# Designs tried in a protein design chat: VHH binders against BTB/POZ and TAZ domain-containing protein 3 (BT3). Part 25

Target 1, 364 residues: BTB/POZ and TAZ domain-containing protein 3 (BT3), of Arabidopsis thaliana (Mouse-ear cress) (q9syl0)
Amino acid sequence: MSSSTKNIPKPPPLPCITYQRFQSSTRKPSSLMRLVPKEALETWDKLFKEGSGADTYVETDNKSHFPAHSSVLAAASPVIATLLNQSRDKNGNTYLKIHGVPCEAVYMFIRFLYSSCYEEEEMKKFVLHLLVLSHCYSVPSLKRLCVEILDQGWINKENVIDVLQLARNCDVTRICFVCLSMVIKDFKSVSSTEGWKVMKRSNPLLEQELIEAVIESDSRKQERRRKLEEREVYLQLYEAMEALVHICREGCGTIGPRDKALKGSHTVCKFPACKGLEGALRHFLGCKSRASCSHCKRMWQLLQLHSCICDDSNSCKVSLCWNFKEKMKKLSKKEQSKWRLLVENIIRARNSLGPFSSRSSGLI
Key: E = the ipSAE of ESMFold2; O = the ipSAE of OpenDDE; V2 = 0.75 times the mean of E and O plus 0.25 times the DockQ between their complexes.

## First folded at step 10 (VHH; framework vhh_7xy4_2)

Design C5 (at its last look DockQ between E and O 0.14; V2 from the best seeds 0.00; counts 0 for: pae E 17.6 > 2, placed apart)
Fold by OpenDDE, look of step 10:
Structure C5 (fold): chain B 364 residues (1-364), chain A 120 residues (1-120)
Amino acid sequence: as target 1 above (364 residues)
Amino acid sequence: QLQLVESGGGLVQPGGSLRLSCAASGFTFDSYAMAWVRQPHGKGLEYIATITWSGGSTYYSDSVKGRFTISRDNAKNTLYLQMNSLKPEDTAMYYCAKSYRGLPYTFDYKGQGTQVTVSS
């Protein structure tokens, strides 16, 4: 009995939220509030409120009924049009039943279908219910309004999980991303909420997805940090090498070429790494235990690195440059490759600073 | 929070008149129809009257038709019930109720009520 483990295709990875800085273009929701004359809105709102000439009824969960106009509802929603037609009895009477949401939300919903009028506070209160209704009954204008409200700070740590689930069910990608971002930004707080606890029980797959998203986000952050740190190291190495060349060719401070009298000129050295390197060189020259000294080892590495980058080792004034170049030829291919890669990375880092970035990097 | 506070109830002789008031708060009063209902002692809730949001239309139960008048002042968020020619049968707890628009006999919230007693 070969249990054919039906390879349930892994749900497509949550789109990598490239945090493009949604510059909140305070684009004023150009709600192209189509300047519908106020009088027109009032007329439709009055029609709804008065129910004059109503030929159908809306029923809610609490068995409340209010009159409606089938023609208006059908015009506003093709789904409602179909439902009304299906409800038609032998006498031609129609009925719309909307259950599963508060009666207030239903009232608001139906009102919106007439005039698009609403009370702001009520909209905020019932925004999730109205989102569901707008989705189920295919009312895009209301759906957009709900999305706008949700995007304007309605979502918090306590409701983010509920909003996320609803947004997913209603195919509101924008709100899904907002919620996901909130979860990632403050996972500790969100995961401690009742919404999370309930979700964990009811939808463990979603929990897994969210956790994975958090882990991935953290990993990316860590990787970015690592790369930045690495870049910084490469730049420091570059600066050190420049300083080394400067010291060896021109002299700086108390150290210079043997053939040139160090002109005590208090001229401010343009190489930030010179001061540190001067000390290191002095140490290196005076150290009796160079083979076991960590400072000397670093200096050796720097000299070797210089030799790898130097194009004219025969005329180079940097000490041991030629010697290191010859030594490098005798290294294994693997080791040569490592040095090559290091040089490439340093050059890459340098090139990334553009022509104007004089970074004063202090050699630690 | 939605609140409906009834007032104006009391003891009246048969044939007398009373005016009930209901102060509404916690919702957009002028967007909803309002109703009066009553509950006689030991009996179920009985519908009395409904008024549309604008006051343009009113509906009455047969039991009170011609005797009672429902009205509202949207500027004051207040619902009224003028009761004339009161009968002992009108003795009940009277409730202000928030109604769904357009249909008489439907309400989703009611106040605490005010007692009306008609007795000789």
Scores: ipSAE 0.006, ipTM 0.267, lowest interface PAE 10.7, mean pLDDT 82
Fold by ESMFold2, look of step 10:
Structure C5 (fold): chain B 364 residues (1-364), chain A 120 residues (1-120)
Amino acid sequence: as target 1 above (364 residues)
Amino acid sequence: QLQLVESGGGLVQPGGSLRLSCAASGFTFDSYAMAWVRQPHGKGLEYIATITWSGGSTYYSDSVKGRFTISRDNAKNTLYLQMNSLKPEDTAMYYCAKSYRGLPYTFDYKGQGTQVTVSS
């Protein structure tokens, strides 16, 4: 039956269309396969599988081979065209030698050159080998397909270093960034893999680059966390000061000015810090040695902070507001600067709240 | 409808010979590498011999090298295994296998098998 196919015409080259022009009124264009009829691709795929009229062969590891058509291979890859022109076996036949990769990957690579046909699960299994082949033999359409497959969740902590190294060697920037992101986000797990240990021995410059990237990312993350923690402290201080003003003016729960009716311990309050402040305020009211008492220190600090912020010293209902304003004037310049900086930070934190923040609800 | 039908198994004495055949249908036989695979009772599969689509290259596992010969007749769509100098360790079910997409050493279909028993 092979002899009956000796005179089959050479197949035409596969279409090589890199870009399509677009208009907003046209249907979305797609991959190379959507530019040719399905029946044409099936015809070339059948020719590849049957090998009728083959004038060359592809040799894989251990001297295994399969038939191929030099016109198809040469049209698909200028690198392969050059290699075929330079090769002759003992019988005068041209050949293409592809060694060092699994025979399955070579088969899928050559099949793609004919028809762009592939089996999805097998393509995923050999995607790294196909990426290398597509780069080495300059087949951009296959390279793009391999990149899309890798971006679909193929990369994990166990293989990310292998993929990164191949992506760098194949100049695939998109995959390099995906891999680097994975290393940064889970460095502990990635650095314990065999892939990392092999890279540490074989490519110490890359290891240094990755470690530096992780350290820089950790430094930025730690600084961001520190600033968030500081902001939270400043907002709590602001809330405590607002609760103090509320208690002094209106009364809250079981504590307040003598001329206000107290609502009792069961009432809910709009000022979130009131409940936490009641204990400190009860101690302050009953303490015989307020000026020297360590437990009264919190109330003195809140009164001092209030006095630094309060614009209304003449009619302010917060106890001792004027006294603390005068006390501020008598402090050393160093101590005055500490209070001013603290006040500025508290105001800055409060002012950074958007109109939709839950912390702004107590000011309505 | 792809089919592989093995035959030629049986009982032989140690040192004897058998010739296995595999009749193939439902695919273009001369486009695929073929293999013989064996499975001793209760054990895993062992790929013992492989032949390219043209018959130009063969591979044998060390366990059978020099004793077994794989061949094919593409005109008859038939794969063969000549088994000489049989040992009791060769007792197994023997399967004919078709290559995955024409690739050697990767196989995606096997027949129902033929029993080879080497005893006493």
Scores: ipSAE 0.000, ipTM 0.100, lowest interface PAE 17.6, mean pLDDT 76
ESMFold2 (binder alone), look of step 10: mean pLDDT 86; pTM 0.872

Design C6 (at its last look DockQ between E and O 0.02; V2 from the best seeds 0.00; counts 0 for: pae O 3.5 > 2, placed apart)
Fold by OpenDDE, look of step 10:
Parts: structure tokens; C-alpha cells; sequence
Structure C6 (fold): chain B 364 residues (1-364), chain A 120 residues (1-120)
């Protein structure tokens, strides 16, 4: 009985958090109210508050009731319209039951359906409940407002996991992203919260997903760092080679070509690596144990690298350039490929430097 | 257990008066706004009046404004509805209700009700 391990398709990777700093245009949520005359809003708000002519009622979890206008509710939400129609009794009476959220949130929700009026502090307090209500009853305007509030610093380490779960359930991708970013940014703190502990028990798949996202993010960061470090190394090598050529052709400091008198010229050397290389070369020239010396080994590598890059090895003033070039021809294809790759990487790194980047690099 | 017990209902002629009482128990009466609601036969629940916890503010539906007076005695845990100039349209089951919020039309508990019938 061959247990066909049904290849459960791996969930699509969480969208790469390209932190485009959406400059949240701090459009104060009050800007949406600017399009409607104040008198109109007050009229609708009064209608709601006074309940005059109400033909239906809203029921909440705690058995709270308040009057409402079926026509207004039905106009504001097609979902509510359907629910009201389904609730219609033989006498033509209707009702709306909204359970699972605090009665205050329900009241705010229904008020919003009339006039879009709300109290800012209450909206902030019940924003998650209102998000759910806006989603369940298809009220996009309220949903947008809730999203805006959530995006304005409402989310913290303590509530981020709860907000994430709710945002996922309500199909609010933007808030999901914000929450995920927060988790990735401070996983240690977030994973220590009660919200995380509860989530771990109730939704272990989400925990796994979040952990994977964190790991992936860290891996990417590490890889970026590695690449930057590598680039730096390649640039240093390039600078060292330039310095080497300079020293061998023109002389610098105390070292120069045998055929040229070192003009003690106090001229500031343009090659930042010359100072370090001068010392290394001096050592190399005086070392009796070049084959076993770690410093000499580095110099050998640099000389070999130069030979790989040098196009004029026959006329090159760099010591052993021609010899190394001939030696390179005798190397295995694998070794030749390694050197080629190194040269390519160095050239690539060089080319990535804009014309103005004078970096002072030391010898590796 | 929260209890609201209405009394004072009965048969009255048009233009007559009744005083309803509601005895409250099982909660801190003076901490909650209280309301009266009514349900005519075959109709939905209708808001009548609300009084704040202190009795300082009262709200009335337009249908009863000027005719009905809501009041409370916090020392006795009792809510009252004075109904004057009664009309046949006022015939309904009257319920005492506990307000759930500071809003005048929201309530979370109601009593068993007392029947008021206005008929010639």
C-alpha cells in the first residue's frame, strides 16, 4: 500500500517585503468627511441617534437592541439588505443580529452606515471589530478607514499577531505586510508576547510561516552582507594591483624600479594601497623563507593575480609577470577557471565604482 | 440575577393616565441608564424614553413627548413612567429596560412587561 505522499503545494512565498516607504500621506481620516456638507452628515446622524421612524432593530451579543431603519441599512450594505429580507416575519418586521463583537462596536458600525460619523477615540479602540464588520457586511469605506487607522501606528509588538491574523481573515494585504515586517524586524520581542503564544497553540501553521519568513529575511540580509564584503575584497585587490604597478613602474616611497633613481619627491601618492604594499614588498624582497612565509604567500598571490590581468606581460615592469603568465598556461583548466573568475569579479567590482569613488583600501 | 419587574399596567380610557413602575434588582441600579420600551400587538419593539443613571437627563421619542414622563428613585431601585393623555395608539406591552451604553436607544435587558390597554 504505497502511501502516495500528496505533494501539498508549498504555499506561495510571502511577498518580498520591499519596504517601499510608502510615505503615508498623513491624510487625516477627516479628509473623507470634507466631501459631504456638514448639514447632511448631521441630518443622517440625527436620524440614527433619534431613531425616528425606525422599522427594524439591531441585536447584539449581550442582547442589546437599538432601533434602525431597514431602508438605510439595506442601502448601505447589500449583505445587510439580504439579511434583513431573510429576517422578515409574517408581519413584515425585520431585524439584524450582529454577534461576536462588542455592542459598542456594533453601534459605531451602524452609525457609520447612516452618516459615516464616528468618534476618533472610539474608532481607535474598536478598530479591529469595525474592520471585521466592514469586511463581513461589505462596507468598503469603513474598511478603508480601519486600514488607515491601523497603518498610523496603531499596531505594536503586543497586538501585531492578532492584527495579522485579523488582516489575513479580512483580506487586508497592506496590513498583513506591515505586521509581517514588524515581526521580521523584531522577532525576539514579538515571539515573546502572549499573542504569539496563543497563536502558536491555535494556528501552528501561521507560526511556521512566520518563522520561515524571518529565517528567509535573515538569510537575505546575510547574503547581502556577504556580497558587500566580497565586493570590498575585490576592490582592495584591485587597488593593491594598481599600487603594485605604480611601485614597479614609477617607484613609491623607498621602493622603485632598479633603473630609476627614486626622486625623494614628497609628492602625495595617488594610490592609497602603496603604503601597505611598500612594506609588503620590502618584506618580500628581504625574506629568506619566501616559500613558507605567510606574508610572502600573499605577495605571490598578488603577483600572480596581476599576471592574469596584465595584457602586456612581455613589457611589464612588474616582477615575475611574464613568469606567472607562463605558469598559468600550465595550470589545470579548473585552476585557470578559478583565476579567471577572480579576475572577472575584480573587474566587475571596479566597474561598479562610479568615477568619483576614491576609496582608501589597505592590503589584504 | 438581574431582574426587572414591571407593574401598573391596565385598562384605561382615552385621555386617562397611568403610572408604570419597574422594580430593579441584581445590578447596581444607579450606575445604569434605564429605558421604557413598548411593543404593540403585532408590531415591533418601540423606544419610548430613557433616563440617565442620575436622573439628570431624559430622552423621549416623538410619539410620547409631552405626554409621558420617565423618572427614577435610585434609593428604591425603581423606574417610573407617568403616562398622561393616553391614546388608543399607546396600547402595548410596556417593558422596563436596562441601558447597555450611554446611548438612549440601546438596552441589553428588559423585563417581562406590563400590558397597557387604552380603549373606550
Amino acid sequence: as target 1 above (364 residues)
Amino acid sequence: QLQLVESGGGLVQPGGSLRLSCAASGFTFDSYAMAWVRQPHGKGLEYIATITWSGGITYYSDSVKGRFTISRDNAKNTLYLQMNSLKPEDTAMYYCAKSSTGEPYIFDYKGQGTQVTVSS
Scores: ipSAE 0.031, ipTM 0.412, lowest interface PAE 3.5, mean pLDDT 83
Fold by ESMFold2, look of step 10:
Structure C6 (fold): chain B 364 residues (1-364), chain A 120 residues (1-120)
Amino acid sequence: as target 1 above (364 residues)
Amino acid sequence: QLQLVESGGGLVQPGGSLRLSCAASGFTFDSYAMAWVRQPHGKGLEYIATITWSGGITYYSDSVKGRFTISRDNAKNTLYLQMNSLKPEDTAMYYCAKSSTGEPYIFDYKGQGTQVTVSS
C-alpha cells in the first residue's frame, strides 16, 4: 500500500467499498468553511486520503488501518497528542486505537481533523458517534458542528430524552437546552415515550430536574398571565378616570347624525366608558341616600381614586374632589396605604404606554 | 459478571428470514445502548445496527437498511435482530454488543456470537 518515510508498519489498504463511497460523495461548504479557500481544504483532504509520509496509523474494529500524520492529529486534539506520545517507540512509530464505533465514523472523525471536510448526508447519519468522539478527544470544532446538525430538526419527541442524556454526558449545554425546551413545550407527549420511562428508572435525578423545570415554567406562565390581567384592570380604571374628568370639565356630546349636524364641528367622544359613566355620575349626584345606595358605591370608589391622583387641589372640576381628598386624610394609615398602592399601580400601567400606544399596546 | 448470549442463528435459504436474540445479564440492561455487529469469516467487525437504551434512536448500516430491524425489550433484558430478505453476503458470526459506561454510544463488550449462514 503506502510506503512510509518513517519506521512504522505499513498499514493495509482502505476497504474498497468504504473508500469509493467516501471519495464519490460531494463535499458541501459549511458556514465555518466559507472563511477558508477551497483549495486549502482540498490540499489537506488530499493529504489525508493519500497518506503520503504517514508516520502513524489509526486502528479500527474492521481490521482496517488509516494511515495518518502524528503532527496533524496532535495539533488537532490534545488528547490524541498525549495518546500518541505514550505510544511512541524508539523509532518514532505511533498508533491510535479507536474501537467501539463504526469504522465509517472513525474515518469521518480523522478526515475532519485534517480538513473539516465531510459528506453532509453521512455526517447526519453518524452525528451521535461523532459527537461522542469529539468529546472524548476534545475537538471543539467538530462538537460544534454536531450540535448545529442536531439543532436543525434532528431531534424529535421520540428521541429527545435519549439525546438529552447523551448531550449531558458530552457537556453540550446548547443541546441540553433544546431538549429541555421540547420537554416543557409538550410534556404530556414526551413523558409518555419509552425514553422517559427508561430515564425514570435509570436516572431519577434527571427526571426530577425535568419535572421541576416543567412546574417552574407553568408557574411563570401563570404569573405572567396574572400580571397582564392586572394591567388590563388598571388601564380600565385609568380610562374611567379620564372619562370622569372629561365629563366634569367638558361634558360628553351625544354621537348621532342629527346631533352632529346641529352642533357643527363637534368632535366624536373618544372615551369608551363615557356613556355608562355619565349615567352613573348623574345617579350619584342626584341620589337621596348615597351612603345606603349600592349603585353609588362604584362611583364613590372612582371619585376617591381620582382624588388620590389629582394634583389640582384648588381648581379641580371633578365633582367632590376636594371632599374626597379630605376624607382620604381621615382614613387609617393602613387604608391610606391600600389606596396609595392602587394609585401607584394605575400610574405605572399608564406610564408603560408610549405616546403612540393603544390600550392593548402593553406588548414589549 | 457481564454476559451477552446470542441465539437464533442457523442455515437459511436466500430470501429467507431469521430472528436473533441476545439475552443480557450482570448489568442494568436499560442503562446501555446496544448493537449488533457481524464478522464474516476472515474479516473484521461490521456494525450493522445500533439502538439507544430506550429504543428511541436506531442506526443501520447501508448493507442491511430496510431488511433488518433492531429492537429491545427492556423488561426481558433482551436485544433482537429481525433479519429479512437474507443474502449470501449476510453470512457471518453475529454478535450482540453493549456500550461503555462512560461513553454511552461507544460499544466495548460483545458476546460469543451466533452463526448465520445463507446458502442454497
Scores: ipSAE 0.550, ipTM 0.858, lowest interface PAE 2.4, mean pLDDT 80
ESMFold2 (binder alone), look of step 10: mean pLDDT 85; pTM 0.866

Design C7 (at its last look DockQ between E and O 0.02; V2 from the best seeds 0.00; counts 0 for: pae O 10.4 > 2, placed apart)
Fold by OpenDDE, look of step 10:
Structure C7 (fold): chain B 364 residues (1-364), chain A 120 residues (1-120)
Amino acid sequence: as target 1 above (364 residues)
Amino acid sequence: QLQLVESGGGLVQPGGSLRLSCAASGFTFDSYAMAWVRQPHGKGLEYIATITWSGGITYYSDSVKGRFTISRDNAKNTLYLQMNSLKPEDTAMYYCAKSSTGQPYIFQYKGQGTQVTVSS
């Protein structure tokens, strides 16, 4: 007796979290109801409640019977239409049996099929039951409403894993994403919950998927941070270079070109990096151990970098610009490439700053 | 074979307490939501409590809210119902119910039940 292991279709892979900030337009679920006249809703709701002209009934586990209209139910759900047809007896009578869920949820479900009317508190209470019913009986409108309710703060750290599992079973990608986002945002807390522990045992593949998603998210964050930091460094370098040129050409503070008297002009320097660079230059000029000095090394690097960017090295007032440019020609291709790349990155970083971004230069 | 065996029922005075247990076997217990349902004599089934896989979500009927507590021990494959402040209206056959495969909130399987009688 070959136990045909019915291949349970593998749950669809968790959507790659392209964190497009779905700005949850807080469209209040009430906005969709605004398109239907109140009188129409009341008419359908009345029809449901009164059961006038009912030609079928809905049976629940408590043997309660809700009178219903087969035409309405069949119109609302193709699945129900099929079920009603299958239930048709010799006399033409039909019935719908919805067993295994609370009768209140069934009542709400059937009511919704007529008028889309519901009580908010009851909807919140039975949202998961209604989600399952909407999924099983192919009622997309109800499913959407359930999703909206779930997305409005219904999910917490304690229930997120259980909700995720239900959402997966009901093919609700949005809620899966919300749950995943919650897990990623606070993995430490969620992984300590009973929900996680149980899930780990019952569905180790899901655990693996979630862990991978967390790792990936962290990796992306780290990479983003790294790129931002790098960009900042490049911008600082650019500012330093500008300051260097300013100091060498015009003078700033106590340092200036040899051929110009430093006009003590109390003019506020427009270059934020000048203050720091002034100190660095002073050190550089006075340092007797330039070859072993870390500060001097940095200054050398800055001067070299300037030479790489400077288009007019022959007339440049920056000290050693021409010398460095000539020296650069003698460097290996690999080294030249490194400097070129650095220059490109600096230029790129600069260009990424919109015309209005006055960055306050942090002191390197 | 799937089995649900309820126990812990009996005769209790009004205001008393009982703890029902349901021993589950023949399926992966922690992969299913579970429920307690009851059937008073001559009446239909009433859902009274539901619990998700981990117990992270519980539902109670208004009739038992604040008095009954549904819980589960997944290591023991056991579902529990702590019933406090019992009333004569709570007299019923109590059943443990298992959700359907792929339908976590649809309960299709139930045990043989345990009788709870609340009487002075």
Scores: ipSAE 0.508, ipTM 0.841, lowest interface PAE 0.9, mean pLDDT 86
Fold by ESMFold2, look of step 10:
Structure C7 (fold): chain B 364 residues (1-364), chain A 120 residues (1-120)
Amino acid sequence: as target 1 above (364 residues)
Amino acid sequence: QLQLVESGGGLVQPGGSLRLSCAASGFTFDSYAMAWVRQPHGKGLEYIATITWSGGITYYSDSVKGRFTISRDNAKNTLYLQMNSLKPEDTAMYYCAKSSTGQPYIFQYKGQGTQVTVSS
């Protein structure tokens, strides 16, 4: 007696967790590497197309049947394995019934189970049908491929809400995050779409979740902006302190130590705050009411701040540095802590400059 | 309880146009994807167009692409199929289908359908 099971060739190893993780890596950094020889894939694709030794079939809505191999289908999906064991036609043959989708999608689904072969443009056309089939029949490798296709510009503001709802039903966390990111990034535009309006009526809990996510994201953006603004102020103070030391020690332009200020220096100043500080310092040096002058307040604050940082008390060339160090010692411990914290924040901001910061372009 | 009532079929000459309607009741229409399916006499079913619940995503079979347009009016609980440049090969019974509960892109139909006949 010939049995269809005796004639069924052994398929290549199914995509599994190991291949899924490895395939994801190779798709991202090296799209041209092949882990399985092209000839092996073509062999299994030929088996699918020719149906040699088939012992079962796949039934679709349009009265078409695909001959198939029960061992290949069962190995690819535990759901299919169960269905094949429970189904028999009038002749006692096993079968797999896939109804409710276009027969072209069924064809691509079964072909993928054999060989992972697919036509790129047809995959994009049927990606949602195939995502649902991969979920229903537990085929992670196909689900992963559908996710990659959706993540490559398939989703737009007009379809993002529809895709999000489908992705939640199929438990596709990555696509849910992609859709959520798009909603957050362009909330005004997305919330005006027909997809949003329909979701608002049919799934108000999801709308609430999305609005809460947008609000939380805006709160984080506001805090990030506040911190960036603070950092900018700290960097300006640091630059002013560097310029003060430079002017007092070396001179810059027409201001600075007596012997260095008389030189005709034409070198480009490396300290960005020098010009801004020059006017304040000239006013400070010539002001007859420095202690009560509102224009001198900035310079008093800068000198006090410098004195908190300076370790060079005996040879420091910044005017009044020692005087402010002594003044600092006379402040309450609470006031001293405030100045020390400010200094720490300024140094921390300076030390956190990245190579791509607007202040750290390749030339300093 | 659940009803899908197709209408708008009829006899039309080649090159003509028809607009099919499907009135839905007994379920929350805008929570489901919808489809048009046709069955020529003596042949199997062909899924010719689908539309997601908001209308943001559509699919068309190659046999009708560029000639047919699926649309939905969620305020009226109605699905439409605009059929232009009709051919004798489009002669079929046309059914409206709703996605399954829990399976958002797997479709089922229950109506009597509407006959479209394209004959000179």
Scores: ipSAE 0.643, ipTM 0.884, lowest interface PAE 1.8, mean pLDDT 81
ESMFold2 (binder alone), look of step 10: mean pLDDT 84; pTM 0.854
ESMFold2, look of step 11: ipSAE 0.595; ipTM 0.873
ESMFold2 (binder alone), look of step 11: mean pLDDT 85; pTM 0.864
OpenDDE, look of step 11: ipSAE 0.005; ipTM 0.279

